# VH-VL binders against GTPase-activating protein and VPS9 domain-containing protein 1 (GAPVD1), part 10

Target 1, 239 residues: GTPase-activating protein and VPS9 domain-containing protein 1 (GAPVD1), of Bos taurus (Bovine) (a5d794r147to385)
Amino acid sequence: SYLLQVLRYLIEFELKESDNPRRLLRRGTCAFSILFKLFSEGLFSAKLFLTATLHEPIMQLLVEDEDHLETDPNKLIERFSPAQQEKLFGEKGSDRFRQKVQEMVDSNEAKLVALVNKFIGYLKQNTYCFPHSLRWIVSQMYKTLSCVDRLEVGEVRAMCTDLLLACFICPAVVNPEQYGIISDAPINEVARFNLMQVGRLLQQLAMTGSEEGDPRTKSSLGKFDKSCVAAFLDVVIGG
Key: E = the ipSAE of ESMFold2; O = the ipSAE of OpenDDE; V2 = 0.75 times the mean of E and O plus 0.25 times the DockQ between their complexes.

## First folded at step 1 (VH-VL)

Design z5 (framework fv_fiztasovimab)
Fold by ESMFold2-Fast, scan of step 1:
Structure z5 (fold): chain C 239 residues (1-239), chain A 120 residues (1-120), chain B 110 residues (1-110)
Amino acid sequence: as target 1 above (239 residues)
Amino acid sequence: QVQLQQWGAGLLKPSETLSLTCAVYGGSFSGYYWGWIRQPPGKGLEWIGEIDHSGSTNSNPSLKSRVTMSVDTSKNQFSLKVSSVTAADTAVYFCARGRYSYGWYYMDVWGKGTTVTVSS
Amino acid sequence: QSVLTQPPSASGTPGQRVSISCSGSSSNIGSNYVYWYQQLPGTAPKLLIFSNNQRPSGVPDRFSGSKSGTSASLAISGLRSEDEADYYCAAWDDSLSGYVFGTGTKVTVL
């Protein structure tokens, strides 16, 4: 394929030549990232893989989970009117107010962790039908970047995981109707927010490593099933 | 219950543009892909391409430069144009509906076919 | 151009089992679902098997599909005169970024 050869060229002459190839990939504005997105979105087998992997967990989320899974305390508070805040959390600025907000955050975080691990589980179950063209691209990235002395093996594996999750799977998680994952099922504000939370955490899981970032976010990533993501990557690279 | 009715020019000269239309009865365009397949005399099936209700297309790389597809959801119709035809484009052209069932894709309803002959 | 290779013909007598092979590569059958279409003389193709081994409503259970590696097979048990037709396998091809059909097999009922 012409596009597959161009993607291979961009890995070698754009990403490999960069002082920080992972930063380029994650920003999504380099030529490789743009062309990869266009290629994968037009690939029929990719749409079939995404549907087989995401349809069930998304439909279950739409019918079963009614809670708004916000984990930022300030944003959580902002969702409620002052009267509702007083009823739910008590007097603003009190120790009781802070404690009640934290309890809701902790509850939402536990539910969100369970939800994300559920999506990871479905990904593991459907690894066998991952598209050959995408597997080839990821394998080429692994091979080419593994030859760079300044890049640790873990960082190269993290970049391949970034490509699979942040650049391919997460867009379909956030906008399943646009990717044809679901049909004739309305997505309300709460469901959309929860899908965005799943996508955000999958992307953060992919960025686990020497990256700078929020220490709270890095700590929470320890709760996810990283072994399933590693197993998925190993199957993809091994083709 | 769903039926596809197709029509278009049957006789063309080399360099002309092939134009075919397919009308859908008993169904909508949402959630489906609408495709074209051709069969030269005495030969097998060749996939031309598909279009969804939003107008997003995907076509056979061998034909992509010459193929244009469109949809008219107000009339429940979709159309195929093939430019710069040659004798190699002589075939029976079929329209078909592609659908998903629990994430699986297949073409489950086919039109009866339109015979297209390209001769000087 | 057909990408998936099938035998050009197969034959049997009423009641027998006929098997049709379909050979591909890692970029099509090896990585994607397989479909089978039946084309009766003078008619449009009809979906016979989808997603390797599933039957649409109205297709009798004597038709079955299977997939192993880069190959697929269609089996017709209890062959009947009305089964005389051309049969095509099909799959998505990642290298071509397109849907491909097999070369076709003409089944004759003796």
Scores: ipSAE 0.000, ipTM 0.370, lowest interface PAE 22.6, mean pLDDT 80

Design z6 (framework fv_fiztasovimab; at its last look DockQ between E and O 0.57; V2 from the best seeds 0.00; counts 0 for: pae E 7.6 > 2)
Fold by OpenDDE, look of step 2:
Structure z6 (fold): chain C 239 residues (1-239), chain A 121 residues (1-121), chain B 110 residues (1-110)
Amino acid sequence: as target 1 above (239 residues)
Amino acid sequence: QVQLQQWGAGLLKPSETLSLTCAVYGGSFSGYYWGWIRQPPGKGLEWIGEIDHSGSTNSNPSLKSRVTMSVDTSKNQFSLKVSSVTAADTAVYFCARGYDDILTGYYMDVWGKGTTVTVSS
Amino acid sequence: QSVLTQPPSASGTPGQRVSISCSGSSSNIGSNYVYWYQQLPGTAPKLLIFSNNQRPSGVPDRFSGSKSGTSASLAISGLRSEDEADYYCAAWDDSLSGYVFGTGTKVTVL
């Protein structure tokens, strides 16, 4: 298609020529990213893949969790009034307070990790129905950027994974209504927050070894197999 | 709770260099951008620039030639210098924490209280 | 010289709905999220809305944001005396490779 040709062009003349293509992609506002999103949103095969992959784990998230899965201690504290803080954590500034906050963070992290692992599982299971056109463009990106001397292969892989997650999968995770994944269940504020957390963590996993990303998810990364997301990419581009 | 404390000289003469420092308490220094914003008296907000933990900087094109930013990760501090100041640089200067994510974009969620800087002959 | 344009002032009586517009271009609001900051008199700005329509913790649901094309809007429902402040829209600008603020709107509660 003409769109695929344009995307290929942008890989060559926008991403490859960028001083920092990784950051460029992370912003999500470059011509390539915008067109990639538009292209993916217009693909029926993409809709099928996303629905098959994300419906169950999202439904699970909607049913199981009643609390914000906040993993930033500071943000977690801020969600409670002073009176609530005292009740939940004890005296501010005390060791007990810090311990109780950390316990809640750890609990939330564990729940979040469990959810994300479920998402990853479904991603792997449904990779067989990954859209061919998207597979092709990601492969083109990998091939083109792998030839750039200043870019390490690991970095290129990370960029490809980041594109898939940040520009294709995670937007659907965060806003499943828009993508027609969820139509019969309302998503309240808590659920929306948790979906965003899942999306963020998935993105962090794509950065494998990078110092970039949300520091709030750093501790969670250690709970995953480092190859879990990489394996997904391998299936997408290695087929 | 994350807090930003900022300090620096509040009175300058023309051609001098403005120097401000912001310290981060109660949170991680890494993983965020650290920004500077100023507000002239009775006027709106102007973005000056940002710096990350690695020292990578981005600044307003209108100020780029005069602005220098630095970080001291050992102290969880970041600093702003503006050279060759004029009366036009009189403003309240704010430091802020910037969060950047593809899902949410870039926003500043924690701000310092501000430092008043006056440039007068 | 601000890239984003806001009305200089808006006013309403307690309980009324007030709307603040923010006009930009394809390189900022057209391509990026819009944010809103509230600045009470003599204080630092506070994040009020992020990502077009999201509220941080502690921000009442009386505040709502919307975006369409190259324009954005902040709505304050059930106006209260404590809402009297300056409000700034903001966005990343791709052409400038930097963050830009609106001209600001002073909201007065009559």
Scores: ipSAE 0.020, ipTM 0.552, lowest interface PAE 6.5, mean pLDDT 89
Fold by ESMFold2-Fast, scan of step 1:
Structure z6 (fold): chain C 239 residues (1-239), chain A 121 residues (1-121), chain B 110 residues (1-110)
Amino acid sequence: as target 1 above (239 residues)
Amino acid sequence: QVQLQQWGAGLLKPSETLSLTCAVYGGSFSGYYWGWIRQPPGKGLEWIGEIDHSGSTNSNPSLKSRVTMSVDTSKNQFSLKVSSVTAADTAVYFCARGYDDILTGYYMDVWGKGTTVTVSS
Amino acid sequence: QSVLTQPPSASGTPGQRVSISCSGSSSNIGSNYVYWYQQLPGTAPKLLIFSNNQRPSGVPDRFSGSKSGTSASLAISGLRSEDEADYYCAAWDDSLSGYVFGTGTKVTVL
């Protein structure tokens, strides 16, 4: 398709020539990112893959009795009125208050980790039907950027993972109704927040080594085996 | 929690070089963009630029020719130099931590307390 | 000089709702998220709203943000005397490859 050739060309003439191609890709406003989004959204096999991968875990999230999975203690507290805070945590400033808040944070973090692992499990199950045209684009990015002396292999791999997770999968996790993943199922504020939490953690899995991610989810990152994401990338670029 | 402490020369004469330093405590230096913002007396905020842990910089086009930024990763510090200062460079200078990603965009979540710089003869 | 336009002032009495507008262009607000910073007299700016409508830890729920097209708005509900401050919107600008701030709005509690 001519769009695939234009995308390859933009990798060579926009991303490769940039002083910081990873930041340019992650900003999402460059010509490559805009065209990639347009191409992937119009691709039937991409919608089929996203639906096969995300419909079940998203529907389970929407229908199960789920808590608001806030892992920031201060934000967790502010969600409740002063009367609710007293009922749930006790008197403000007490040892009991701090302990009860931390218990809820720990509980929410454990639930969030389990939820993200559920999404990763569905990704692993559906890797076999990942769109061939998107595999080709990722492979072209890996091949073209690996030739750039100033870019280390780890950074090139991280960019390819950004394209897969941050640019393709995570937008569909956060806005499944816009991507046609779910139909006629309402998404309340709690569910939307939980989907955003999943999206944040999934995109942070693209980071390597001691790179810091979103500080709101930093504590949860240490609980994931990043080798699963590396394996997913290897399967994608191998086809 | 992460804290930024800043210091540097407060009173300069025209044509001198402004030099400010910012130290990062309680957090990692890597994975963020370390920036400078200034505010002239009674005026609004102006973004000067940023540097990452590897020393890669990005700066405001209007200031680029006079601005130099550097990092000392062993001390978790970053510095700003503005050459050939004039009265127009009189401002409070802030250092800040920038975060940038696809889902949340670019923003500064932690700010230093500011350093007042006056340029006068 | 700022690229994003805000009204120079806004005022209200305690308990009222105050809204501050921020107008940009397709290269900044139209393509990127909007951020709001609160600056109390004599202090550094503090992140108040990020990514159009999200609050950092420690920011009261009385503060909310919204974005439509090339414009954004900050709403302060239940206005209190301690909300008296300067408020700045901000966004990345693709044309400048840099961050831009609004002209600023001084909120006075009457």
Scores: ipSAE 0.157, ipTM 0.658, lowest interface PAE 4.8, mean pLDDT 85
Fold by ESMFold2, look of step 2:
Structure z6 (fold): chain C 239 residues (1-239), chain A 121 residues (1-121), chain B 110 residues (1-110)
Amino acid sequence: as target 1 above (239 residues)
Amino acid sequence: QVQLQQWGAGLLKPSETLSLTCAVYGGSFSGYYWGWIRQPPGKGLEWIGEIDHSGSTNSNPSLKSRVTMSVDTSKNQFSLKVSSVTAADTAVYFCARGYDDILTGYYMDVWGKGTTVTVSS
Amino acid sequence: QSVLTQPPSASGTPGQRVSISCSGSSSNIGSNYVYWYQQLPGTAPKLLIFSNNQRPSGVPDRFSGSKSGTSASLAISGLRSEDEADYYCAAWDDSLSGYVFGTGTKVTVL
């Protein structure tokens, strides 16, 4: 289609010629990113894929009524008043306080891992339903950028992963009502926070096999189904 | 808990080079953008630029010709130099950790305490 | 640069709602997320709102942000004495390829 050819042109003449094409893509405001968003949002098969992949795990998150799955110990402490902190963790500055905070962080992390593995499972289940036209443009990105001397193959794969996850799937995870995935249920503040945590971890997992510089690559990634994300990428890039 | 500690010469003469260093404690150096922001007396904030762990930089166009940034990943430090200073460069200079992600965009979530730099007449 | 314009001051009594506007253009607020920073007297700025309307952990829910077109707004409900500070909006500007701060608004609690 006309829009697909414009998108391929922008890979060649906007992304390929950029000093830092990965950062340009990740900002989401370059011409390629804007047109990709418009194209994917108008593509019926993209809506079907996103709904089939994301509806059920998001609905499970909404029903389960969890608290904030905060994993940063300082941010976790700040969610509570001084009085609540004393009740939950004990005397501020004590060894008991530190241990109780870490125990809550560890509990939240375990719950978050289980939640993210549900999303990974649905991604695996729907890998071969990924829209053909989106698959084509991702493949064109891989082919075009793999020939650039300053870009290692791992970075090119990371850019393709950014397009799939950061520019397409994760926006729908964090704003599912905007994409028609969830229409009749309000998404409360806690659920939105937890969906954002899912989106961040999905991006981190996608980068495990490709980029060392992402701070989220340092987390405890051994607990996730990493091969599922890599297999999804291989199917989409290679056809 | 990530902390930024900054230092450098606070009193300069016109035409000298301003040099500031910021050290990162309690967190990862890679995966972030390390920024410099200044605030002239009684005025607002001005973004100077940023550098990542690979040494890739982006600078405010109005300052780009005078600004040099560098990084030392072995020490978790990053530095700012502003050449040919004038009285207009008198300001408090902050270092900051920038986070850039398509879901959240670009923001600075950890800031240094600031270094007051005065350029005499 | 003054690409993002804010009123120089805003004031209220404890308990009132105060709103701060931020006016930009299509190359910044119109295309990019808006952020808000709070700067208490004599201190470094602190992130208050990110991605238009999201609160970092530890920021009270009486702070809220919104964006419409090329403008953004920060609202402080139930104004308190500790809210007396300077407030800056910020955004990435595509045409400058750089981060820009608003002109700043001094909030005074009467």
Scores: ipSAE 0.019, ipTM 0.594, lowest interface PAE 7.6, mean pLDDT 83
ESMFold2 (binder alone), look of step 2: mean pLDDT 92; pTM 0.944

Design z7 (framework fv_fiztasovimab)
Fold by ESMFold2-Fast, scan of step 1:
Structure z7 (fold): chain C 239 residues (1-239), chain A 120 residues (1-120), chain B 110 residues (1-110)
Amino acid sequence: as target 1 above (239 residues)
Amino acid sequence: QVQLQQWGAGLLKPSETLSLTCAVYGGSFSGYYWGWIRQPPGKGLEWIGEIDHSGSTNSNPSLKSRVTMSVDTSKNQFSLKVSSVTAADTAVYFCARAEDYGGYFYMDVWGKGTTVTVSS
Amino acid sequence: QSVLTQPPSASGTPGQRVSISCSGSSSNIGSNYVYWYQQLPGTAPKLLIFSNNQRPSGVPDRFSGSKSGTSASLAISGLRSEDEADYYCAAWDDSLSGYVFGTGTKVTVL
């Protein structure tokens, strides 16, 4: 395929030559990311894989989940008016306020962990039908970037996982109606936020090092089945 | 609740360097991009760039050669420098909080703005 | 130059529906998310719509966004006097490798 050869070229001459190739890939604005997005969205086998993997867990989320799953205490507090904050958490600055906020954060974190693990489970179940052309691209990225001495094996694996999750699976998780994964099911603000949280955490699972300055995200990552993501990547790379 | 306080030099001569700082209060500094947007008098918005907690930046290509951004995580502050200013750099400059999830470019919390005038 | 084009003005009376178009190209709106910002006189912009059609907490349901091809639209139903403001669309532009704003639309409530 012409596009596959261009993608391989961009791995070597755009990503490999970058001082921070993961930043380029993650932000999604480089030529490789743009072309990969267009290629994968036009690929029929990719649509079949995404539908098989995501339809069920997304439909369950839309039917069952009503809680806004924010895990950053400050962002969680900001969602409520001062009157609502006093009703839910008590007087600002009090020990009770901090305790009640932490209880809601912990509850949301537990629900989010269960939700993300559900998506990981469906990913594992459907690994066998992963598209061959996307498997080839990920394999090429792994081989090409593994030759860079400044990049550790863990970072290269994290970039390959970013390609699979942040650049392919997560866009479909956040906008399943746009990708034709669901139909005739409205997605409200809370459901969309929860899908974004799933996408964010799946992307975080690709990191070999903790995101600097985020102890909450670091804490929640320890509760996920990272072995499932690693196994998925190993099957895709072919080792 | 989250509040962005911004300050910096308001009056400049052509060729000087603009320096602005934004401080974050009441919210998490990590997990976000921190950006700058400007608005010339009576005109629309122009994105300058963004920086994350690790110091990684994205900048408007038309301004990239003149723009330097930095972070001070110990103070929850980030800063913008624009070199070789001209009258075209006269604007209200806003700092803003942006989502750090890949591919998303939206600003949900904004500073009140700092007026910068460049005149000879 | 890939700039997002909006009509310079739009107007309506209280209770009516106002629609603001935003026209781009395949390198911006056609391939990336669209965002909308409201700027009340003398204030900083406020996020109204993100990711094409999503509302942040605190934004009323009467504001809605849509995207089709290389164009986007912001609809304000049940127009109110406090909606008088400047509205900007925005998106990442692949060809420019930068985030771009629309030309802006001044909404007046008659």
Scores: ipSAE 0.006, ipTM 0.531, lowest interface PAE 9.5, mean pLDDT 82

Design z8 (framework fv_fiztasovimab)
Fold by ESMFold2-Fast, scan of step 1:
Structure z8 (fold): chain C 239 residues (1-239), chain A 121 residues (1-121), chain B 110 residues (1-110)
Amino acid sequence: as target 1 above (239 residues)
Amino acid sequence: QVQLQQWGAGLLKPSETLSLTCAVYGGSFSGYYWGWIRQPPGKGLEWIGEIDHSGSTNSNPSLKSRVTMSVDTSKNQFSLKVSSVTAADTAVYFCARGFYEDSLYYYMDVWGKGTTVTVSS
Amino acid sequence: QSVLTQPPSASGTPGQRVSISCSGSSSNIGSNYVYWYQQLPGTAPKLLIFSNNQRPSGVPDRFSGSKSGTSASLAISGLRSEDEADYYCAAWDDSLSGYVFGTGTKVTVL
């Protein structure tokens, strides 16, 4: 395919030549990022893979749980009016207030862990039908960038993870209606937030096997099975 | 290009509360962490902590009990308060833009010019 | 307190290569990204290197970073008079749950 050859060319002459290829990729405005998005969105086997992987867990999320899964204590309390805060948590600044907020955070975290593990399970089950064209591009990125002396192995793996999750899978998790995964199913603000939490955590979990990375990205991730996401990347790259 | 302008009280007595403000111009306030770093005379840099646009904070454990940070999103400003100051708090205080958690943007890429704070009796 | 150790000074002549070491532990440099900051006299620090070896826009390619185990290094090739400054390494520390800075190195151009 001409398009696949152009994507490989852009890895070689746009990303590889950049002083910061990962930042360029993550911004999503470079020629490679734009072309990759257009290619993946137009690829039938990609839509088939995303539907097989995401339709069931997303529909379960939309039907089964309406809890807002915020795990940051400060952001959690901001969701409620002052009157609601007093009813749920008690007097602001009290020990009881702090305890009740933490109980809700812990409850939401447990639910979020179960939810993310559900998505990981579906991803693992459907790895076998990952699109060959996308697998080829990810492999080309790994091969081309791993030859660059200024880029460490962890950084190259991080970029491949960004391409696979941030640029392909996670957008479909957050906006399944735009990707044709879900039809005629309304997505309210709570459901949208929960899908965004899933996308964020999938991306973070993929990075936890790296010896490199900011610990803020790794914070509280010990509650998840990190091996499944790392194994997914390894299967996609191929050995 | 993003610019940080900072101001606050320069002279304090022991036991008073240090108060500094930093204003963000020329860039987005949301999507970043906003931090404070200090430098005592003739010494190195010490990280104080950070706050995001929603008010979520992370602070140096050695200073956490005395440090309060806040944001005013309507003015694109963030502030630092350090209670019960001593001579050990004498330093130049810098505000800085920090990493964006979801995007792994790098930490402390834009700095304010610094505010000299002297604690003496 | 600063937990990353740097030599207090380093020197070179114009055109030479200067290297600055930064020594930490498994809880900071050993497990996390390393950052480098340049502080010219009387000015705020400037981000010079992030993610161990990456340069922000506007930083000359004469500056490079590296990391091995619990240590990191900043190299300045083709040393120039304007490179005379204090240099600080930094990293997140898992044990402290916060960022830590190095003791700082004053680079003098002879």
Scores: ipSAE 0.000, ipTM 0.422, lowest interface PAE 13.8, mean pLDDT 81

Design z9 (framework fv_fiztasovimab)
Fold by ESMFold2-Fast, scan of step 1:
Structure z9 (fold): chain C 239 residues (1-239), chain A 119 residues (1-119), chain B 110 residues (1-110)
Amino acid sequence: as target 1 above (239 residues)
Amino acid sequence: QVQLQQWGAGLLKPSETLSLTCAVYGGSFSGYYWGWIRQPPGKGLEWIGEIDHSGSTNSNPSLKSRVTMSVDTSKNQFSLKVSSVTAADTAVYFCARVWEDYSYYMDVWGKGTTVTVSS
Amino acid sequence: QSVLTQPPSASGTPGQRVSISCSGSSSNIGSNYVYWYQQLPGTAPKLLIFSNNQRPSGVPDRFSGSKSGTSASLAISGLRSEDEADYYCAAWDDSLSGYVFGTGTKVTVL
């Protein structure tokens, strides 16, 4: 109650007054971000929600023998030695090389789509147990910032999405051992990379369909089911 | 705080390759895209492209076949090459820091390098 | 080439309001944020407005942006002599998969 009132005050007098409130929120160094992190990490119902939502899909990911789900063609190529590149893709600079690289990108993207949709499914199943105090904070942010003439509706929604995903859910997706979701199960470099991909895409998918989305990724996001993440935000704000 | 210092060859003949470098001082090189914008004499701005710390690029489709960008992470530098130059490539070339965070804008700019292609 | 259309010039007297229009299409302004850059004579461009209507730290509140449909506008209220500059709108273009600038507007203070 005390901390909730301080968080509301910081939305009003720190974030609203900022020249770039979204940047302040995402950097995680402003008073609101620090206090929100401390509050949410100490909240038992938040830990229960994260565990109920993320334990199963993360454990499934850790069991699978997958490669890096890299979707950037240049970075994908760089993961292989010159000898491996020639074996997998053919002669560098040929049309065949470009085609084979694109086929691997497409394959990895399809696997990543299936993986992200799995996480979305678990999020949807567990929305009913989302912490009431966190719902209140997000609703206060939406209400307070929506009254600011210089902030577009899309920008306010993006900040609420940042609070839910970048500041709460996605850190637990990327570092489940730190949040107590996983214990005694080591996370190798490949699994960590794939969890980071999931976190990145969950954040981006919540903003697809608005000008708040990263313009560089608009075309690549067309294969994902975008409705469930946006619906989750709407339930949190509207409840 | 963050400053961009740029340099490169200022006078070229048609068919030569333009080469420019930009160095980043006073801030983190990773976590951003680094871009190039040009401005022909008396004309407006034209986006050339961008590169991030890992070498991932996006470039103007009209220039894509002639443009190569690279990074040197050990020196916090990024470079632009434009092949087969013509008089149309005469411009002031700016390097810039590009925000990667769900928006696309240049918040820090280099002072510009004048490139002249003479016939 | 520039795909966003601006008037080539705009003028006002000190203390007046001047507005600069920027016209695009559904693939750029219609679906993406609009940005504005100020270029003082002989200098590099400076970010003036981002995300349609946001101001970076240090930009006076005399500068404001707006967006409606496939068009955007920059308003300069309380015009001052130091506002003489070229102004460019900009946006990402989905069809080009690239960033595009407007044709530019030279603002003169009479």
Scores: ipSAE 0.153, ipTM 0.605, lowest interface PAE 4.2, mean pLDDT 85

